# VHH binders against Mitochondrial Rho GTPase 3 (MIRO3), part 15

Target 1, 175 residues: Mitochondrial Rho GTPase 3 (MIRO3), of Arabidopsis thaliana (Mouse-ear cress) (q9ma88r425to599)
Amino acid sequence: RKVVQCFVFGPKNAGKSALLNQFIGRSYDDDSNNNNGSTDEHYAVNMVKEPGVISDTDKTLVLKEVRIKDDGFMLSKEALAACDVAIFIYDSSDEYSWNRAVDMLAEVATIAKDSGYVFPCLMVAAKTDLDPFPVAIQESTRVTQDIGIDAPIPISSKLGDVSNLFRKILTAAEN
Key: E = the ipSAE of ESMFold2; O = the ipSAE of OpenDDE; V2 = 0.75 times the mean of E and O plus 0.25 times the DockQ between their complexes.

## First folded at step 8 (VHH; framework vhh_7qbe_3)

Design p1 (from n1 with T28I; at its last look DockQ between E and O 0.77; V2 from the best seeds 0.00; counts 0 for: pae E 2.2 > 2)
Fold by ESMFold2, look of step 8:
Structure p1 (fold): chain B 175 residues (1-175), chain A 120 residues (1-120)
Amino acid sequence: as target 1 above (175 residues)
Amino acid sequence: QLQLVESGGGLVQAGGSLRLSCTASGRIYAMGWFRQGPGKEREFVARISYSGGSTYYADSVKGRFTISRDNAKNTLYLQMNSLKSEDTAVYYCAASQSLYYSQHSDYDSWGKGTRVTVSS
């Protein structure tokens, strides 16, 4: 059965770990040095069921949280070869968070293009239950239109329903 | 199509400083400076990310040049210190609307250039 690898990018405190915890699959450390007392990656695994359809194939979604070291990405271009979908989470109440997510998208997209990898990229607006930063909706709409990706997918910390995001991730991986 | 207008070029003594500016006609995402010396191909000098949080420099200018941007003014800057004769070139401002920035072809908007001449 199909396993979809979704890389989760975003600045610190944007909601990456919270999203993985909500996925129910329990977070695990995943790096080449798992027995070391320090780890740089977290992931969550779960099955995602499609509503209204009985399928022979349940889809397994792996969310891998990617952390940024102080001088750049910790992932090599070889590690990106495993990516089926990249999402970029930002705190919708924090303009710095948005700006950093755009920078990360540009860096990942450039590495992917230079390496010949093709995978969809999605923007995720987290904490939409809080007041957005000034011009947040106008800014995100303009930028996503300019770069040719879908408008950010909203998720709320207080509503707790992120199942639609997981299904959208799987749908993007199919295209 | 974005219009990019450079300014601040001129004649400068070796060891001196110069600040280049580039004003864009609209919103831009990645920006950079390139230069072309006499009889040479255009070469990368520096680039800066959308937020200004990531900067990159050619080895030949690292530590001497500083790139910065002011998004409210759609303006890119290049502070050039400790100038050397080898820095003599036409300096071009470039912008990317495709997010990509690793190659010269990724930049889809270019200024006319501003000449910098460094005398010994």
Scores: ipSAE 0.414, ipTM 0.721, lowest interface PAE 2.2, mean pLDDT 79
Fold by OpenDDE, look of step 8:
Structure p1 (fold): chain B 175 residues (1-175), chain A 120 residues (1-120)
Amino acid sequence: as target 1 above (175 residues)
Amino acid sequence: QLQLVESGGGLVQAGGSLRLSCTASGRIYAMGWFRQGPGKEREFVARISYSGGSTYYADSVKGRFTISRDNAKNTLYLQMNSLKSEDTAVYYCAASQSLYYSQHSDYDSWGKGTRVTVSS
């Protein structure tokens, strides 16, 4: 596929919008402007290139933010039909954020399975510029190992450390 | 497989309340309650996510039953209010160690069950 659709899940303030902005080259500070409380899905489209590689087979990555209220999680099975890969972003400094992200992961994965959809799921530990919540490393490692997914990918939009994530997303989608 | 031990079952009058508990021997993720009435198949009652932030109920118990968990105690609860004769069943605690927790087959650990009898 030339186009990969990545659904971006995560609790409020997990850094979803910041990630999308970074993906299209917007500054970190622009994240605050996009939080208009809209229930509309936000998306970002860009090409992902390998460093030092000139290729005419570069893939287009679409990041589609799925906004879910913290007080509930409802997602239709039909909404997942176009998903090639799902990422679940959480604030690595906030245990609640982690817990919610795991819940979202489970729910989305369950819905997908029940609907006959198969796509890889990745956890993304955002805001690594902040101190992690207590036992964050142990908990995240344990949970991801137990449920059979890769360890969370650390990123910091503030520090501009997000480039590796996009490549990993594409790689996951190809496997 | 984890060991799950249910407790709290018993005889209760219609309209009464009962609270079931399920203690797990180790780390668990999604959990749920199932029940099997006399002459009936095992049916879904309620499920709860890893952190407890998401719950789902069978239509037959919605509004009357509340599922909750205490992860520090590795314990699952089912608060049953406004009990009906139709709620008479053996109630089973179930745990999932995977991402999935909607289908009966998603649960890999089961308790022995605790009997709930609702008298009219």
Scores: ipSAE 0.653, ipTM 0.842, lowest interface PAE 0.9, mean pLDDT 88
ESMFold2 (binder alone), look of step 8: mean pLDDT 80; pTM 0.813

Design p2 (from n1 with A30L; at its last look DockQ between E and O 0.61; V2 from the best seeds 0.00; counts 0 for: pae E 3.6 > 2)
Fold by ESMFold2, look of step 8:
Structure p2 (fold): chain B 175 residues (1-175), chain A 120 residues (1-120)
Amino acid sequence: as target 1 above (175 residues)
Amino acid sequence: QLQLVESGGGLVQAGGSLRLSCTASGRTYLMGWFRQGPGKEREFVARISYSGGSTYYADSVKGRFTISRDNAKNTLYLQMNSLKSEDTAVYYCAASQSLYYSQHSDYDSWGKGTRVTVSS
C-alpha cells in the first residue's frame, strides 16, 4: 500500500520519541520534554523513496507510538486491526529495557494471534553507540530465533541515521 | 529438557514468613507457583512475566505473597508473609519456554515441589 502503519512499542527511555522526531526532522534532544506522562498517542508521517526509482512507488510511512501505563499494557485488539508492521525498540545498553521489550512483544503477538491479525514484528536495538548489556547478543539471538523473527535492527542514538530502519520497515510490510 | 528445582520449604509458625526459590536450568518466559494441599487438586498461587512487570496472584494470597524473578540467575522467588495453616502445601515451580501465553497450557515444565507446613 501507499500508506504503511507502523506501531512503535518499547519501554520508556528506549528511544521511541527520538525515533519519531528524527523521522519528521526534529532534533531528538526534544525527547524528554515531549513525553511527560501524557496518555496521548504520538505519531510521525513522512514519505520514503528508494533512490533511482522512477515509478509511482513512493510510500507514506506512519510511525505511531502507543503510550503504556507504568505496569500494564493498554493496547486494544481493535487498534491492532490497523497495524501493518510492529516494531519493538529497546535500549541495547540496558537489560531491563530488553526484558520489557520482550514482554511487550509477547503481549502484542498473543493478542494478534488470538484475534487473527497478521503483521510482521521487528526488534530494534537502540543506542548501539553505547556498550551493550552483558549477554545482549546471546539473548537477542536466542529470543528472535525462538519467535522466528529477524535479529534486532541496530540504530544509534547519536548518529541520526535511521533511513535503513525505515526501508526495512517498508520491506517487511510488503511481505 | 528444562529442569526446575525448588528450595526454601519447611516448618513455620502461623503468622510467620518463608521465602521459596526455584532455579531453572535454562531460559524461561512465563513462570509461576502452584501448590497442592492434602487431598486437594493443585491450585494456582502466582505468576510473573518475563520482565517481572506483570504479576498475578490468586485471591487467597494477595497482599501476603510476593512473586519475583532474577533472569540473570534463572531464578524465581516467592516471598510468603502472614502465613496461615491453609497455606500448608507442596509448592511447585512452573515455567514455559514458549513466549505465547494461554490459560491452563502455558506451563511446559514443573518442579518436584518443596513442602511448606504452617503450624499453630
Scores: ipSAE 0.224, ipTM 0.580, lowest interface PAE 3.6, mean pLDDT 78
Fold by OpenDDE, look of step 8:
Structure p2 (fold): chain B 175 residues (1-175), chain A 120 residues (1-120)
Amino acid sequence: as target 1 above (175 residues)
Amino acid sequence: QLQLVESGGGLVQAGGSLRLSCTASGRTYLMGWFRQGPGKEREFVARISYSGGSTYYADSVKGRFTISRDNAKNTLYLQMNSLKSEDTAVYYCAASQSLYYSQHSDYDSWGKGTRVTVSS
């Protein structure tokens, strides 16, 4: 596939918008401007290049932010039909953010399973420039092991440390 | 193996309230309540996500029942208000140690149940 659709899930203030902005070359500070409460979905499109690889077959990655209300999570089966890979972003310093991300992961994974959809899921630990919540390592290990996915990918938009995430997303979609 | 122990059942008058509790022997992800009335099949009542941020109720109990959980205590609750005779049943606590959950078959642990009787 030349185009990979990545669905971006996460609780409020997990850094979803910041990630999308960085993906298209915008500053993470522009996240404050995207508070348009009216749009349920935001997307960013860019090409992902592999370092040192001259390829005419560059893949286009589409990041689609799925905005979910804090009071619940409900996603239709049809909405996931186009998903090639799902990422779940959480604030690594906030246990509540982690817990909500786990809920989202569980819901999406369940819907996918029930619908017969097969796509990889990745956890993304954002804001690693902050101190992690006390049980972060234990919880992340437990949950990812329980669901059979890789350990969370650490990123920091503030530090500009997101270089490997997009490549990992593409790699996951290819496997 | 995960053990679930229900408590709080009893006799209550119609229109009354009752609070059920379920204590788990360990951490769980999905938790829920089911009930089985006399001569009826076991039916779904309510479920709650890991964080408690997502809840779902059977139509028959919406607006009357509230499911909640305290993960620090590994305890699940069911606040039952405006009870009706139709709510008479043995109530079962269910839990899953898997993140995959959507239907009754996804629960891997069950309590022995607690009896709720609503008198008219």
Scores: ipSAE 0.550, ipTM 0.788, lowest interface PAE 1.0, mean pLDDT 88
ESMFold2 (binder alone), look of step 8: mean pLDDT 86; pTM 0.877

Design p3 (from n1 with Y101W; at its last look DockQ between E and O 0.77; V2 from the best seeds 0.00; counts 0 for: pae E 2.4 > 2)
Fold by OpenDDE, look of step 8:
Structure p3 (fold): chain B 175 residues (1-175), chain A 120 residues (1-120)
Amino acid sequence: as target 1 above (175 residues)
Amino acid sequence: QLQLVESGGGLVQAGGSLRLSCTASGRTYAMGWFRQGPGKEREFVARISYSGGSTYYADSVKGRFTISRDNAKNTLYLQMNSLKSEDTAVYYCAASQSLYWSQHSDYDSWGKGTRVTVSS
């Protein structure tokens, strides 16, 4: 049984908590209650089932939310040692959210590299039920291509469209 | 290949100010300023993230220099205040086209430099 640890990064209101709740089967509406403002890391654990795959091969995925203040980014090198895959979630309707997420990606990736850690990084475009910010698709595609990562994975917690993300996270961790 | 062109260098008196600019021929991600003084090795001055939300400075320039960028213009800036003789150097603009931006080697594009001379 393999456990995969996924670190979840993103700016405020990017949908991190909503994603975690969805992962453990909580309703979207429960996200409003978890704004405890606590600097404490939240995590969600669940098994990811793949269609057509035997149950004994199921992998356990741990989503660990890393809360970072918008006014600063500080992450210890040691904190990344357990990371198998990192996702950077942003509000697809908010350009600031996108910009911040990209900055976070660069920061985390750089720290990891400098520390001798290697893990895949994925961008996650959340709140796709909302209108995207102008030139969102073009910018996101261009940036991800230039920096050598996959295009952002679109999700909507409100619409319940998140199932594919977890499989992609696991796949990334295996590569 | 990405081209970087620095401008704004010149002669300035100690205590004075100068603003450097660097224009990129295309999209850049992390950008930074480096400098090389007479008889010295190239050293880090400041760096700025993709969106400009994160900045870092060398201790020697912290509080005096400000790095900023205008992505719409593909331009990087360095506002230098309270200049000292020790700030005399050729200043180089650098850009990263990857995720990484902490090390000198992370920057794959460099300008030709602009000379800043601070007189006492």
Scores: ipSAE 0.787, ipTM 0.904, lowest interface PAE 0.6, mean pLDDT 89
Fold by ESMFold2, look of step 8:
Structure p3 (fold): chain B 175 residues (1-175), chain A 120 residues (1-120)
Amino acid sequence: as target 1 above (175 residues)
Amino acid sequence: QLQLVESGGGLVQAGGSLRLSCTASGRTYAMGWFRQGPGKEREFVARISYSGGSTYYADSVKGRFTISRDNAKNTLYLQMNSLKSEDTAVYYCAASQSLYWSQHSDYDSWGKGTRVTVSS
């Protein structure tokens, strides 16, 4: 009943696969799709515990990885109607990854605005256990302030920061 | 608003090439080129994302025009090849100070334009 659809954008090798793997959900296509399959739908499903709640009340979070191409991403404008929260993950050690994530955010935000869809957008800085690219903090601070979104949420699979991200996604969806 | 200054317009024979430039006075996100031909409304030509990784073109110019940018110089370019008389117009540089870039209203800064005339 309480199902939150989170669309996961980001360039190749940004950490989308690692995020879905950390989210130990029941991925239909991850296990069943063969190497020669034509459809590339990747998602992960799990229950997430809400902080501060003493009863057994959880929400179902679906992370849907959005496939990308050299010239964009493979997601129809109509498919965004199902989105409750969009996240844009980038490799914090790679300036190219950051630049591509900003481009993706702009494209998705524009499509949503033009289509009348309303959902929060979050930036996610992955691989924060590595050295950030030069000027990473200055660049991310400047861009997020200019566009009026929260500073990027840091994650590292080694440090367990992923649970905090899932909670922030659910909080954002409760607009 | 940003100041945008176009250059590179002029007279050229059909089949020829021109390169337009637009220098911005400060930081921009999305940028684009629009044009207004004689007796016509202003129309979209091409747009480019902040990093330059995504480009979009009007069907009438696809394959002939190339948009690019150099963020170190705050400069937008339009390489126009295989020009046709129908390309005759005033070309306007436009920039968005926000992330939005698909609608005319998303561009909040505009140059004064540079005239391109393509002779038969």
Scores: ipSAE 0.360, ipTM 0.679, lowest interface PAE 2.4, mean pLDDT 80
ESMFold2 (binder alone), look of step 8: mean pLDDT 84; pTM 0.859

Design p4 (from m4 with W104P; at its last look DockQ between E and O 0.89; V2 from the best seeds 0.67)
Fold by ESMFold2, look of step 8:
Structure p4 (fold): chain B 175 residues (1-175), chain A 120 residues (1-120)
Amino acid sequence: as target 1 above (175 residues)
Amino acid sequence: QLQLVESGGGLVQAGGSLRLSCTASGRTYAMGWFRQGPGKEREFVARISYSGGSTYYADSVKGRFTISRDNAKNTLYLQMNSLKSEDTAVYYCAASQSLYYSQPSDYDSWGKGTRVTVSS
């Protein structure tokens, strides 16, 4: 059975912790064991169902929240070694959140390329139940097309169903 | 093909200041400044993230040069203060259609350069 490591990036208050809570499972808090770091990391683990008649084909998905300081943006290449897929969550109602997520995507993708790591990157538009910031759809469509990734995957802060996102994460990890 | 046009170069006395501009013909993501002195290889000067929120400088210019951008105008800037004779070079604006910016090869569009001469 395949275990998929999904790293969850995004600026503060974009919805990273809420996503992990919705994914309900055994959560580990590595920051308690490495209390001297500036990065607070959280995990959520659960199984994600696939079509078929046999449950032993289910995938185990680990979501690892990666926090990057707002005033500093440094991520070591060693931190990315275990990543199978990276997602970048932004608050679709907040242009600052969008801009910061694009910067994070650029840094992570650049470090991965320079280090020889190959994993897909997905953008996630959170809080779609709120009004998007002006030009949000135009900007996100243009940027994702330019860099060759799928359009952002929408999730709502009021709906607890993120099954489409988890299935897309697993599909991306297989390619 | 993205076109980049630099301006603002010229002759200046040591200790002086110049501001370079680079206007792009379209949207850009990673952007930076490089320079090439006479008989030398092109070297990195500064780069700036897509949003303008993250900057990085070569040690030789840190504290004296400031990179910035205005995405509404597709324009990149380099404010050069406390200029020294070793800053004499042709300065090139560079941009990428991707978000990558760690290597010179990540920049697939380059301006023709603007000459900065710092007299002692």
Scores: ipSAE 0.516, ipTM 0.766, lowest interface PAE 1.6, mean pLDDT 81
Fold by OpenDDE, look of step 11:
Structure p4 (fold): chain B 175 residues (1-175), chain A 120 residues (1-120)
Amino acid sequence: as target 1 above (175 residues)
Amino acid sequence: QLQLVESGGGLVQAGGSLRLSCTASGRTYAMGWFRQGPGKEREFVARISYSGGSTYYADSVKGRFTISRDNAKNTLYLQMNSLKSEDTAVYYCAASQSLYYSQPSDYDSWGKGTRVTVSS
């Protein structure tokens, strides 16, 4: 596939919007993608290129932010059919954010399974410019190991440290 | 293998309350309660996510039962209020070691059950 659809899940203030903005080259300070109170889905589209390689096989990556209400996880089965890879982003400095992201992972994975969909799931540890919450490394390692997914990918939108994430997303989608 | 031990069952009058506990021998992910009444099949009661942030209930117990957990204690709880005779059953604790926890088959570990009897 030339187009990969990545669904972006995560709790509030996990850095979803910041990630999308960075993906399309918007400044971190750009508040134009303020998700405050909006029920609208946000998406970002860009090509992911290998450094120094001009290839006709360049893939287009679509990041689609999926908003989950606090009062319940309502994701339609039909919506997940389009998902090639799911990422669950959390604030690495906030234990609540981690816990919520893990819950979301479980819910999405369960819905997908029940619907007959299979796609890779990645955890993304955002805001690594901040101090991690206590036992963050231990918890993240344990959970990812136990459930058979890769360790969380660390990123910092503020520092512009997101270079490896998009490539990893594409790689995951290909496997 | 993970062991689950239920406790808190007993005899209670209709309209009364009871709190069940389930202690796991180790850390678990999603957990749930099931029950089997006399002459009935095992049925879903409630489930709770890893962090406890997401809960689901059978329609028959919504508004009356509350599932909760203490991960520091590896313990699952079921607060049962406004109990009815229909709630009489053996209650089983279940734990999932995977991402999935929607179907009974998603639960890898089961307790031996604790009996709840609601008298009219």
Scores: ipSAE 0.686, ipTM 0.853, lowest interface PAE 0.8, mean pLDDT 89
ESMFold2 (binder alone), look of step 8: mean pLDDT 83; pTM 0.848
OpenDDE, look of step 8: ipSAE 0.678; ipTM 0.847
ESMFold2, look of step 11: ipSAE 0.507; ipTM 0.767
ESMFold2 (binder alone), look of step 11: mean pLDDT 83; pTM 0.848

Design p5 (from n1 with R27Y Q97R; at its last look DockQ between E and O 0.75; V2 from the best seeds 0.00; counts 0 for: unsure alone 64.9 < 65)
Fold by ESMFold2, look of step 8:
Structure p5 (fold): chain B 175 residues (1-175), chain A 120 residues (1-120)
Amino acid sequence: as target 1 above (175 residues)
Amino acid sequence: QLQLVESGGGLVQAGGSLRLSCTASGYTYAMGWFRQGPGKEREFVARISYSGGSTYYADSVKGRFTISRDNAKNTLYLQMNSLKSEDTAVYYCAASRSLYYSQHSDYDSWGKGTRVTVSS
């Protein structure tokens, strides 16, 4: 209950690695796999405090970047079993990034349903300091309402207050 | 209610080509083609992701058939090349308005079908 596993999905250049770096400024896994330049898993760990509470209620958040080939999604059913919450990051200025994030959400949700796993899914709109692509609000509203999830959580590439995102991830995992 | 209208079926000689189209009355997520041959169960042919960037094919058609979509026109396509007599079937367009797409039951909208007959 004190450790939350958050899987981080999204297309290349959407901001997955930048988010992990902002979290604690480092990436690690088992020592044989870290930063090898292969398709190795990449993760970050930190303690997240709830506002106005003491450290006894603090939780450890693990962000695990899911690295896949551009032309495929190779997440195993077993790997997904460890997921407490999934987030799907897209570049809010790039419609292709959005479309790919929706594809990933559909694939992960399908694997989870077929496997009997239940965990919340969140969308994260990255680079909100840039102009959004022309239909971004219409598309994100339609998709998130259709699938019954909250509107995308915005994060900026320049104003690095991502603590709100981390707290929302933990809140989602509570349920 | 979502409607799917197929077109492009017909009679073709073995080795020939056909292009099937399916127009949807509204937006969809995953879309696919299924077929039912004489005396056979309905079987999966191909499916395509929401963005059109990921495609999946039954082994029997891989390399010969190409699925594509044009979301601006709400239209799904199936380009069928190097047709064989075994491809003779009624071809059905299917769409999902949910995220799910791995099972026949995940496709909640179906067309009436278009017949493809491949003569030797």
Scores: ipSAE 0.452, ipTM 0.739, lowest interface PAE 2.0, mean pLDDT 80
Fold by OpenDDE, look of step 8:
Structure p5 (fold): chain B 175 residues (1-175), chain A 120 residues (1-120)
Amino acid sequence: as target 1 above (175 residues)
Amino acid sequence: QLQLVESGGGLVQAGGSLRLSCTASGYTYAMGWFRQGPGKEREFVARISYSGGSTYYADSVKGRFTISRDNAKNTLYLQMNSLKSEDTAVYYCAASRSLYYSQHSDYDSWGKGTRVTVSS
């Protein structure tokens, strides 16, 4: 596939918009302007290049932010049909953000399975520039082990540390 | 390996309330309640996510039953209000250690069940 569609899930203030902006080369500070609660969906499109590899087969990654209302997780089965990979972003300094992200992961995965869709899921630990919540490492390890996914990928948009995330997303989609 | 033990079942009059508990021998991810009435197949009642932030109910119990959990105690609860004769069943606690917990087959651990009888 030349185009990979990645659905981006996460609770409010988890850093979804910041990630999308960074993906397209926008400043971290531009996240403050996207607080327009009126847009149900944001997307970012860019090519992901492998370091040191000159390839004419560069893959295009589409990040689609899925906004979920706090009072319910309503995602249509049809909407997930286009998903090649799903990432669940949480604020690594906020236990509630973690809990919400895990819940989203479970719900999305369940809906997908029930609909006959299979795609990889990745956890993304954002805002690693902040102190992690006390049981972050233990909880993340426990949950990811139980549900059979990889450990969360740490990133910091503020520090510009999102290295390898997009490549990992593509790799996951290929497997 | 994971043991689930239900409690709280009993005889109750229609319109009454009952609270079921399920104690797990260890950590659980998603949990749920199922029930099997006389001459019926086991049916879904309610499920709850890891953090407890997401719940889902069968239409037949929605608005009357409340599922909750205390992870510190490894305990699952089912508050049953406005009970009906149709609610008479053996209630089973179930646990899933996978991402999936919507279907009966998603759960890999089951309790022995606790009997709830609602008299008219």
Scores: ipSAE 0.455, ipTM 0.748, lowest interface PAE 1.2, mean pLDDT 87
ESMFold2 (binder alone), look of step 8: mean pLDDT 82; pTM 0.838

